# VH-VL binders against Chromatin structure-remodeling complex subunit rsc1 (rsc1): the designs that were tried, part 28

Target 1, 111 residues: Chromatin structure-remodeling complex subunit rsc1 (rsc1), of Schizosaccharomyces pombe (o74964r206to316)
Amino acid sequence: KPLSSLEARAKVIMRQVRRYRDGSGRQLFAPFERLPDPRMFPEYYQAIEQPMALEVIQKKLSKHRYETIEQFVDDFNLMFDNAKSFNDPSSQVYRDADFLKNYLADVLRLE
Key: E = the ipSAE of ESMFold2; O = the ipSAE of OpenDDE; V2 = 0.75 times the mean of E and O plus 0.25 times the DockQ between their complexes.

## First folded at step 16 (VH-VL; framework fv_lumrotatug)

Design C3 (from B2 with light chain T53K; at its last look DockQ between E and O 0.94; V2 from the best seeds 0.89)
Fold by ESMFold2, look of step 16:
Structure C3 (fold): chain C 111 residues (1-111), chain A 118 residues (1-118), chain B 107 residues (1-107)
Amino acid sequence: as target 1 above (111 residues)
Amino acid sequence: QVQLQESGPGLVKPSETLSLTCTVSGGSIDSYYIHWLRQPPGKGLEWIGVIYHVGSTDYNPSLKSRVTISKDTSKSQVSLKLSSVTAADTAVYYCARDRWSQGWFDYWGQGTLVTVSS
Amino acid sequence: EIVMTQSPPTLSLSPGERVTLSCRASQSVSSYLVWYQQKPGQAPRLLISGASKRATSIPARFSGSGSGTDYTLTISSLQPEDFAVYYCQQYNSYPYTFGQGTKVEIK
């Protein structure tokens, strides 16, 4: 199945952000790959109105649910904002969400 | 209640492979980050590495060439293998949970002593 | 690698005393710092995360402070069960590193 230009661009952006490693070699994206298991993290679903993770974004992309690149970017930012909302500001995942949000903006400027 | 339990041989010969298992109960290894750490007798802690909930790993550069961490979801187990061991690898080995990339360990196993001796 | 240095190596104190433990990092860890307590034959116990946030079920007598490279754990009134070894850990970057510990022992 042929990819639209939007879907091709989105997949490039996803790969760039997903593969990021910091200067110490630590991968940052692992927490964002899948939604938290509701059985293990029921409080997440009480606090977060619109859960989002890469698996949801990938599914929406494959089902042609994005009409613009901005809609795709909004889901990425929602994913990072959810992590910042749910987690303590001193946590690693909060810091990583904040960093990756800025990194996404940098990746978008190179298009 | 989440529990972590290390198991494996307490004695390993030099140059052989140290192999340990962390069994996680009362929770899911597909939801947590499991780390391995070690503590030589009477000394401080050293971080060995992590397996993320999605199965990828990161290792301490000092051990990276000799260490493999893997998981078996069907057994709820995370494995540590450390090859080419020497007496310097004698330590209490711990598995520990980082719930969701917090950076700290809220649950620890009780630890298992591994002695490397000929 | 970020080197964590704890001081003093040992403190000999009596119950009821106020104690401060120091942890210094070789570079800023931006409050990405954890304190653990470890008693003989036991696994470490999480006390403080984010330099200052008490973990669940940790008594109020434990508090953490500091920033940049310099961090302190304070026990406001030392109890008999607080005689243990205390470790700091940074989570600013990999590898995660620990101090070599401060032993708090009965005088």
Scores: ipSAE 0.849, ipTM 0.926, lowest interface PAE 0.6, mean pLDDT 92
Fold by OpenDDE, look of step 16:
Structure C3 (fold): chain C 111 residues (1-111), chain A 118 residues (1-118), chain B 107 residues (1-107)
Amino acid sequence: as target 1 above (111 residues)
Amino acid sequence: QVQLQESGPGLVKPSETLSLTCTVSGGSIDSYYIHWLRQPPGKGLEWIGVIYHVGSTDYNPSLKSRVTISKDTSKSQVSLKLSSVTAADTAVYYCARDRWSQGWFDYWGQGTLVTVSS
Amino acid sequence: EIVMTQSPPTLSLSPGERVTLSCRASQSVSSYLVWYQQKPGQAPRLLISGASKRATSIPARFSGSGSGTDYTLTISSLQPEDFAVYYCQQYNSYPYTFGQGTKVEIK
């Protein structure tokens, strides 16, 4: 069965954001692939009301939980916002989250 | 608390492959970013590379062609392989933890000296 | 890569004195700068991250400052246990790079 228009578009967006590498060749998206282990990061789940990661987004997508591309994008933004909320602004992950959030916006703008 | 410990042969012959293991206890390596660094005797530190929590890696461009970092979650171990070694690869090798892509290392192994000599 | 340069190479001081260590980057590292302390036969110990954030359990006498290319580690009153080599590291970009270190030794 072919992917819906929404699914196809979402996957293109995900691929583009995930594959981004900076000038040094570093992949920025790695921290956002999956949720932190609650056993190792209990404070994350105390601080973050709606945990989000790519694995969650992919599952929601496959289960047709997104009715609009905006809902999909909202979860991406939530994922990055959570990282910025939880981590120190001086951290690499915070910086990368901020960058990727803006990059996502650019990707969408250029569609 | 998290602990890291490097292990492997302290002597490697030129042109051979240096192989080290970092055993991580007190946590899950699938939750951390484990880096390898080295320090030649009496000198500063050099970053070798990193393996991410999801298993992907990045390496120092100066060593990329010779370096392989991998991990075995079942053993809570991260491995470093450095091929075609020379005397210039003689150093104390450290594995260190970055909790979640913070950019700094909060826990270090004690380091293990590897000497490259005939 | 970004080259980190520390100065001075060695600093001989007495306990109680104020210590100021310099770290310069070949290009801006945007405060993505870490300080470590290393004693002989030991691994480095995290002191300061993000140029100015003191790590957990690090005494208040240690402080970091700076921006752009120039950073400073300050020890307000040198204690006997503070004699060591201090390294700065940038995490602005790969590869991560370290300064060559400043040795703080007893006068």
Scores: ipSAE 0.904, ipTM 0.954, lowest interface PAE 0.5, mean pLDDT 96
ESMFold2 (binder alone), look of step 16: mean pLDDT 91; pTM 0.936

Design C4 (from C1 with light chain T53K; at its last look DockQ between E and O 0.93; V2 from the best seeds 0.89)
Fold by OpenDDE, look of step 20:
Structure C4 (fold): chain C 111 residues (1-111), chain A 118 residues (1-118), chain B 107 residues (1-107)
Amino acid sequence: as target 1 above (111 residues)
Amino acid sequence: QVQLQESGPGLVKPSETLSLTCTVSGGSIDSYYIHWLRQPPGKGLEWIGVIYHVGSTDYNPSLKSRVTISKDTSKSQVSLKLSSVTAADTAVYYCARDRWNQGWFDYWGQGTLVTVSS
Amino acid sequence: EIVMTQSPPTLSLSPGERVTLSCRASQSVSSYLVWYQQKPGQAPRLLISGASKRATSIPARFSGSGSGTDYTLTISSLQPEDFAVYYCQQYNSYPYTFGQGTKVEIK
């Protein structure tokens, strides 16, 4: 697919995932918008080999660093996997990361 | 370490707007999830709402129509506004930190009593 | 919203005794359950998160257990500084909700 088509598709996917609210109306995606501040979360950068967040993905997208939609999706999955790796399974962010990863897969399947 | 401190008028008249400020020190509010809670005298706790690190908010549905939470990063402050107050809004108001959407509050302010009375 | 119910409302005990506090949710909260301790004139203090994870600097005598709708906070040997009100909170869904609290008072 042309890069322009890829970008358009990626933006639609991002919008769907970002806008998701659960049955209680809670936002799920907010924790994944930005990388943790290294000053506040030095242990994050010690634990996570390849930090990822939506802001990073958006920058890569705008810089045309994605050649395929799969590469884009890989970064999304990395973002959620990092959250699951870093956070306790009993944490809300862990659960939300797990849910959103599956939700992303569903979004892609329904395209 | 992180510290939170609530401040604002201790007395508000019915139908007016309750305004409180939470000052956060020892960290960056843009890295935290700051919640507001309240506790009527001798009663349990009620969750009011949250402002996320990115600035978005979620509120308790029971209070949503009257509540606004905002923040000023330059001042390291989070604000709570509760409009159209009644005696039922009399409570100790707390701001509390959730480090990164964990679901629990590890640091709390001391709380500030707000009494709604004519 | 999920209603959290704690029992008993008040518990009168002596130092050294074992304490068992109950927290029940109106629906499953899937172990997304927190316990706090609150002393008079103070803000709540985090004790247990995720139903069973003890917070930093919390003494080993405090422990949490449970699943689904039923959860328990246990103090193996009550110390003088443990007399307080204890609250459970669910973070399974918005709005976050708390139990009405259990007051542990000196007998």
Scores: ipSAE 0.902, ipTM 0.954, lowest interface PAE 0.5, mean pLDDT 96
Fold by ESMFold2, look of step 16:
Structure C4 (fold): chain C 111 residues (1-111), chain A 118 residues (1-118), chain B 107 residues (1-107)
Amino acid sequence: as target 1 above (111 residues)
Amino acid sequence: QVQLQESGPGLVKPSETLSLTCTVSGGSIDSYYIHWLRQPPGKGLEWIGVIYHVGSTDYNPSLKSRVTISKDTSKSQVSLKLSSVTAADTAVYYCARDRWNQGWFDYWGQGTLVTVSS
Amino acid sequence: EIVMTQSPPTLSLSPGERVTLSCRASQSVSSYLVWYQQKPGQAPRLLISGASKRATSIPARFSGSGSGTDYTLTISSLQPEDFAVYYCQQYNSYPYTFGQGTKVEIK
């Protein structure tokens, strides 16, 4: 209902997904924290129409740009889908994006 | 072109701290994942750990209690410190780039031999 | 940790011969496997990732295959520049681990 309740729920979801470590202790979320630098990854911006990363999501949340939790979740899924679109299916980051997308869905079901 | 170059002392005394730097040119250490690896003479490679582009780290559990990887963006350098060294730490040390968490290393430094001896 | 075992330890072959190198993991690595070439005094060079995908500028005579625990690097016609040590690496889980290498010597 209140805007602060959406913001509070979004922050809980972000924390849970962001801090995930697999059974070997490996961080999965690091690649998704920031957008790739256009100077180092110009091909990313040629291939990806709507770049998305946690830094963008956090900025939108702090500026009250989300009207619903579904809009927030859509940006998370866009972030993971971009990684699966850009990276080779055999890469670790592709696998991690796929896993985290499913993990997000599980977190949402428990909320 | 991205280039990686390891530097540091080639001889370290037992019980002291091994300290190496990896200088990255032609790229940005805030965009890449830099790993440290080592290869004892005539033997295979061992993964030491990684510093992520955002500054967090993960380490090989076998070395975790003795290792620190850090970076200095202003110098374009990634540092490796390994404390309490013994002869078993004698190896060629490499820094290597994983471009964006792919799981493999596309650029390697030329390596630097560190000998631990009295 | 996942132990990577390469065989044979050494091959002595002539140019033009087909080379087959084996890499076996102690548990499934789900094709998250890399092959590197290392020449004396040099750093490793990336050959193949994802068990079968050649890296940029790697000649077509290099190919990788396998799944689960068993992986193979093949050089279809050995060239003089191909004698080196070949390593496999898994990236299924931390710590990343490497095989002990197969040395390919020219006869």
Scores: ipSAE 0.859, ipTM 0.928, lowest interface PAE 0.6, mean pLDDT 93
ESMFold2 (binder alone), look of step 16: mean pLDDT 91; pTM 0.938
OpenDDE, look of step 16: ipSAE 0.899; ipTM 0.953
ESMFold2, look of step 20: ipSAE 0.849; ipTM 0.925
ESMFold2 (binder alone), look of step 20: mean pLDDT 91; pTM 0.936

Design C5 (from C1 with heavy chain D30S; at its last look DockQ between E and O 0.95; V2 from the best seeds 0.88)
Fold by OpenDDE, look of step 16:
Structure C5 (fold): chain C 111 residues (1-111), chain A 118 residues (1-118), chain B 107 residues (1-107)
Amino acid sequence: as target 1 above (111 residues)
Amino acid sequence: QVQLQESGPGLVKPSETLSLTCTVSGGSISSYYIHWLRQPPGKGLEWIGVIYHVGSTDYNPSLKSRVTISKDTSKSQVSLKLSSVTAADTAVYYCARDRWNQGWFDYWGQGTLVTVSS
Amino acid sequence: EIVMTQSPPTLSLSPGERVTLSCRASQSVSSYLVWYQQKPGQAPRLLISGASTRATSIPARFSGSGSGTDYTLTISSLQPEDFAVYYCQQYNSYPYTFGQGTKVEIK
């Protein structure tokens, strides 16, 4: 069965954001691939009301839980916002989350 | 608490491959970012590379062609391989943890000296 | 790569004295700067992250400051256990790089 228009578009967006590397070739998206292990990061789940990661987004996408591309993008933004909320602003992951959030906006603007 | 311990041969011949293992206890390497660093005797520190929690890697460009970092989550071990070693690769090698790609290392192994000599 | 330069190379002081260590980057590291302490035969110990945030269990006498290319580690009153080598590290960009260290030794 061919992908819906929404799914196809979402996958293109995901691929572009995931593959981004900075000028030094550093990967930025890795921290956002999956949820933190609650055994290792119990404080994350105490602090974050709605945990979000790419694995969750992909699952929702495959299960047709998104009715609009905006809903899909909202989850991406939530993922980055959660990282910015939980992590120290001086941390690399915080900076990368902030960058990727803006990058996502640019990707959407230019598509 | 999280603990890291480096292990491997302390002596390697020139042109051979240096192989070290970092055993992580008190946590899960599938949740952490494990870095390798080294320190030549009496010198400063050099970053070698990192393996991400998802298994992806990044390396210091100066060593990229010779370095491989991998991990075995079932054994809670991270491996470092450095090929074609020379005397310049003689150093204390450390593995260190970055909890979630923060940029700094909060836990270190005690380090293991690797001497490259004929 | 970003080159980190620390000064002075060695500092001889007595307990109780104020210590000021400098770390300079070849280009701005935007406060993505870490300080470590290393004693002989030991691994480095995290002191300060993000240029000014003390790590857990680090005494208040340690403080970090700076921005752009210039950073400082200060020990308000040097204690006997503080004699060691101190390293700065930038995490602004790969590869992560360290200063060559400043040795704080007893006078």
Scores: ipSAE 0.892, ipTM 0.951, lowest interface PAE 0.5, mean pLDDT 96
Fold by ESMFold2, look of step 16:
Structure C5 (fold): chain C 111 residues (1-111), chain A 118 residues (1-118), chain B 107 residues (1-107)
Amino acid sequence: as target 1 above (111 residues)
Amino acid sequence: QVQLQESGPGLVKPSETLSLTCTVSGGSISSYYIHWLRQPPGKGLEWIGVIYHVGSTDYNPSLKSRVTISKDTSKSQVSLKLSSVTAADTAVYYCARDRWNQGWFDYWGQGTLVTVSS
Amino acid sequence: EIVMTQSPPTLSLSPGERVTLSCRASQSVSSYLVWYQQKPGQAPRLLISGASTRATSIPARFSGSGSGTDYTLTISSLQPEDFAVYYCQQYNSYPYTFGQGTKVEIK
């Protein structure tokens, strides 16, 4: 379990997905940086069984909780799937989650 | 109930900096996306930009060289600064909320007229 | 930048009439389209999002339709409170852009 190689790969993938901007210059990743505030979004926590955001992924990575890159990717996909489950398909955040999930798959295939 | 209220000087001289504040009550600017828009008298709306809940910004390219949006979480305030103003910047300025990056604005401030005149 | 064009600029109608407002985009906005109502001296009011979804508390007489570049707001039976200016907005890409409005006024 060489943590330096797993953590190095995870950090590269994470940076690439986080910094994505579309052709109009719009950042896509901002909604996924932190979990919704439970006091402002109590309905999120009733609807979503396993909340996930980048802040949680970063903590798990720093605590060496990922045994494989696939486990790391599963949490990233969970984060995007939660957004698609919670939000209307016509919303910008739904579209961005769907796009970033596909973008992550492309990043993984090329690396 | 979330409320937004714009405040700032109603008269600004050409070449100076327009400075406005949006005060958010009944909610948290740490959880919302706050946008600025403007509407010249008798005309349509123009999107100025957004400050995301995490503090980063995106701006309308037509204004990007002159605009800064920032926030002060402790005061529940979002600020707009527009430098080097001309008469063309005379408008009603609005702040508006996008609750969770939906792409539309469900709450708007009442608007504040800023006139650029010497 | 996506240019939003509304037509007609003005409609003069009586209460009870049906009104249809047009919004055309310079390129497809894929139903990422909003309608707002604005009365004099007031901020815009959200009516329709996602081209066809009514916002909370918006009366059923308001409906939205369309796809691609062509979108329509319909008010099935005008009420006195519906005389206002109506704007469309796209959220397909930045900058968000608005049409120049259609004024619905009393004949």
Scores: ipSAE 0.833, ipTM 0.921, lowest interface PAE 0.7, mean pLDDT 92
ESMFold2 (binder alone), look of step 16: mean pLDDT 91; pTM 0.937

Design C6 (from B2 with heavy chain S31T; at its last look DockQ between E and O 0.93; V2 from the best seeds 0.87)
Fold by ESMFold2, look of step 16:
Structure C6 (fold): chain C 111 residues (1-111), chain A 118 residues (1-118), chain B 107 residues (1-107)
Amino acid sequence: as target 1 above (111 residues)
Amino acid sequence: QVQLQESGPGLVKPSETLSLTCTVSGGSIDTYYIHWLRQPPGKGLEWIGVIYHVGSTDYNPSLKSRVTISKDTSKSQVSLKLSSVTAADTAVYYCARDRWSQGWFDYWGQGTLVTVSS
Amino acid sequence: EIVMTQSPPTLSLSPGERVTLSCRASQSVSSYLVWYQQKPGQAPRLLISGASTRATSIPARFSGSGSGTDYTLTISSLQPEDFAVYYCQQYNSYPYTFGQGTKVEIK
């Protein structure tokens, strides 16, 4: 199936960020794949106004809801910022969100 | 209320495969991360590995060649298999929850002793 | 692999006494450190995360401190239910590693 230039670029970026493993071999992206279950995490939805996860981003991309790559990147950053807002700075997921946000910026600069 | 319960044979012969099941109730293994750990008698804990909510895994490098962690969502179960066991694998085995990649375990199973002996 | 070393291996104390337990990492763990309590025949119980944050329902007599490679757990006034083995764990990197424990026993 043919992809727009934006969609092709977005899929490359997604793949690179999703597959990142640190020097110890730990995958970092797993917490961001899906939204937390509202029944298991009601306090998340009380604190976070605009929940975001890769599943939502993928759906928006498939439905052609992004007009620019910047809009796509904004949703990625929202996802990471939500994790940093909700979780204690000493948590692994906070640290990983912070790292992946910077890694995304690097991926964008290098293409 | 979340509960974790380990089950499986308490005695395993050397060279065979150790096989355990963690049953999760009062929660969802599609949301939580389930880790396996073990504690040899009179010793500290050793981390074995994790299965993430999406089904991917990470393992302790010291055990990676012998370990498989898998899940059956329909039964709310997470399985541990450790192949080619020796007496050094004798331990109490625990499953534990990391709620959302925090790095610590807030709920643990009761633990099950597995003895490797002929 | 980050090696966690706890000291002392045992402490014999009476109720009401102050306890300080040490946990040392072979390299900095940047406060990515957890304390657990374990009683005989039971699973570990979460006490402290992030080096200093008490878990839900943990009494205020438990406190954690430290940074870099050196961390402490303090129990300000020992209660009868506090006699147990205490473990530290780092979550700075995989594999997660634990200290060998400090046993706090009566008398």
Scores: ipSAE 0.833, ipTM 0.923, lowest interface PAE 0.6, mean pLDDT 92
Fold by OpenDDE, look of step 16:
Structure C6 (fold): chain C 111 residues (1-111), chain A 118 residues (1-118), chain B 107 residues (1-107)
Amino acid sequence: as target 1 above (111 residues)
Amino acid sequence: QVQLQESGPGLVKPSETLSLTCTVSGGSIDTYYIHWLRQPPGKGLEWIGVIYHVGSTDYNPSLKSRVTISKDTSKSQVSLKLSSVTAADTAVYYCARDRWSQGWFDYWGQGTLVTVSS
Amino acid sequence: EIVMTQSPPTLSLSPGERVTLSCRASQSVSSYLVWYQQKPGQAPRLLISGASTRATSIPARFSGSGSGTDYTLTISSLQPEDFAVYYCQQYNSYPYTFGQGTKVEIK
């Protein structure tokens, strides 16, 4: 069965955001691929009400849990917002989350 | 608490490949970012590269063509390979942890000296 | 790459004195700056991250400041255990780079 229009669009967006590399060639998206291990990061799950990562988004997408592209984008933004909420503003991951959130907005704008 | 320990041969001949292992305990290497660094005797520190929790890597451009970092989750080990070594590669080699792409290293191994000599 | 330059190379002081170490970047690192302490035969120890945030269990006498290209590590009152080499590191961009270090030695 071919992908729905929503799924196809979502996958293009995901690909663009995931593949982004900065001027030094560093990939920014790695921290957002998976949820942190609750055994290693119990404080993350204490602090973050709704954990989100790409693996979760992909699963939701494959299970047709998104009815609109906006819902999909909301989860991406939640993922980045969670990182900004949990991590020190002086951290690389915080900076990268902030950048990628804006980058996502740009990707969407240029569609 | 997290602990890191470097291991491998302390002597490598020129043109051969330097191979080191970082054993991580007290945590999961699938959760952390493990970096390799080195420090020539009496000199400062140089960043070699990183392996991310998902297994992808990034390397210092100055070493990229010679460096390979990999990991074995089942053994909780991260490996460093540096090919075509010269005397300039003589250094204390460290593995260090970045908790979650913070940008700084909160836990370090004790380091292991690798001397390149014929 | 961003070049980090520390000064002075060596600083000879007595316990109780105020210590000021400088770290300068060849371009702005936007406060993505780390300080480490290293004693002979040991690995570096994290002191300050994000230019001014003390790491866990680091004494209050250590403080970091600065912005843009210029950063400072200050030890308000030098203790005997503080004699060591201090390194700054930027994490603004890859590759991560370190200063050449400042050795704080006993006078």
Scores: ipSAE 0.863, ipTM 0.942, lowest interface PAE 0.6, mean pLDDT 96
ESMFold2 (binder alone), look of step 16: mean pLDDT 91; pTM 0.934

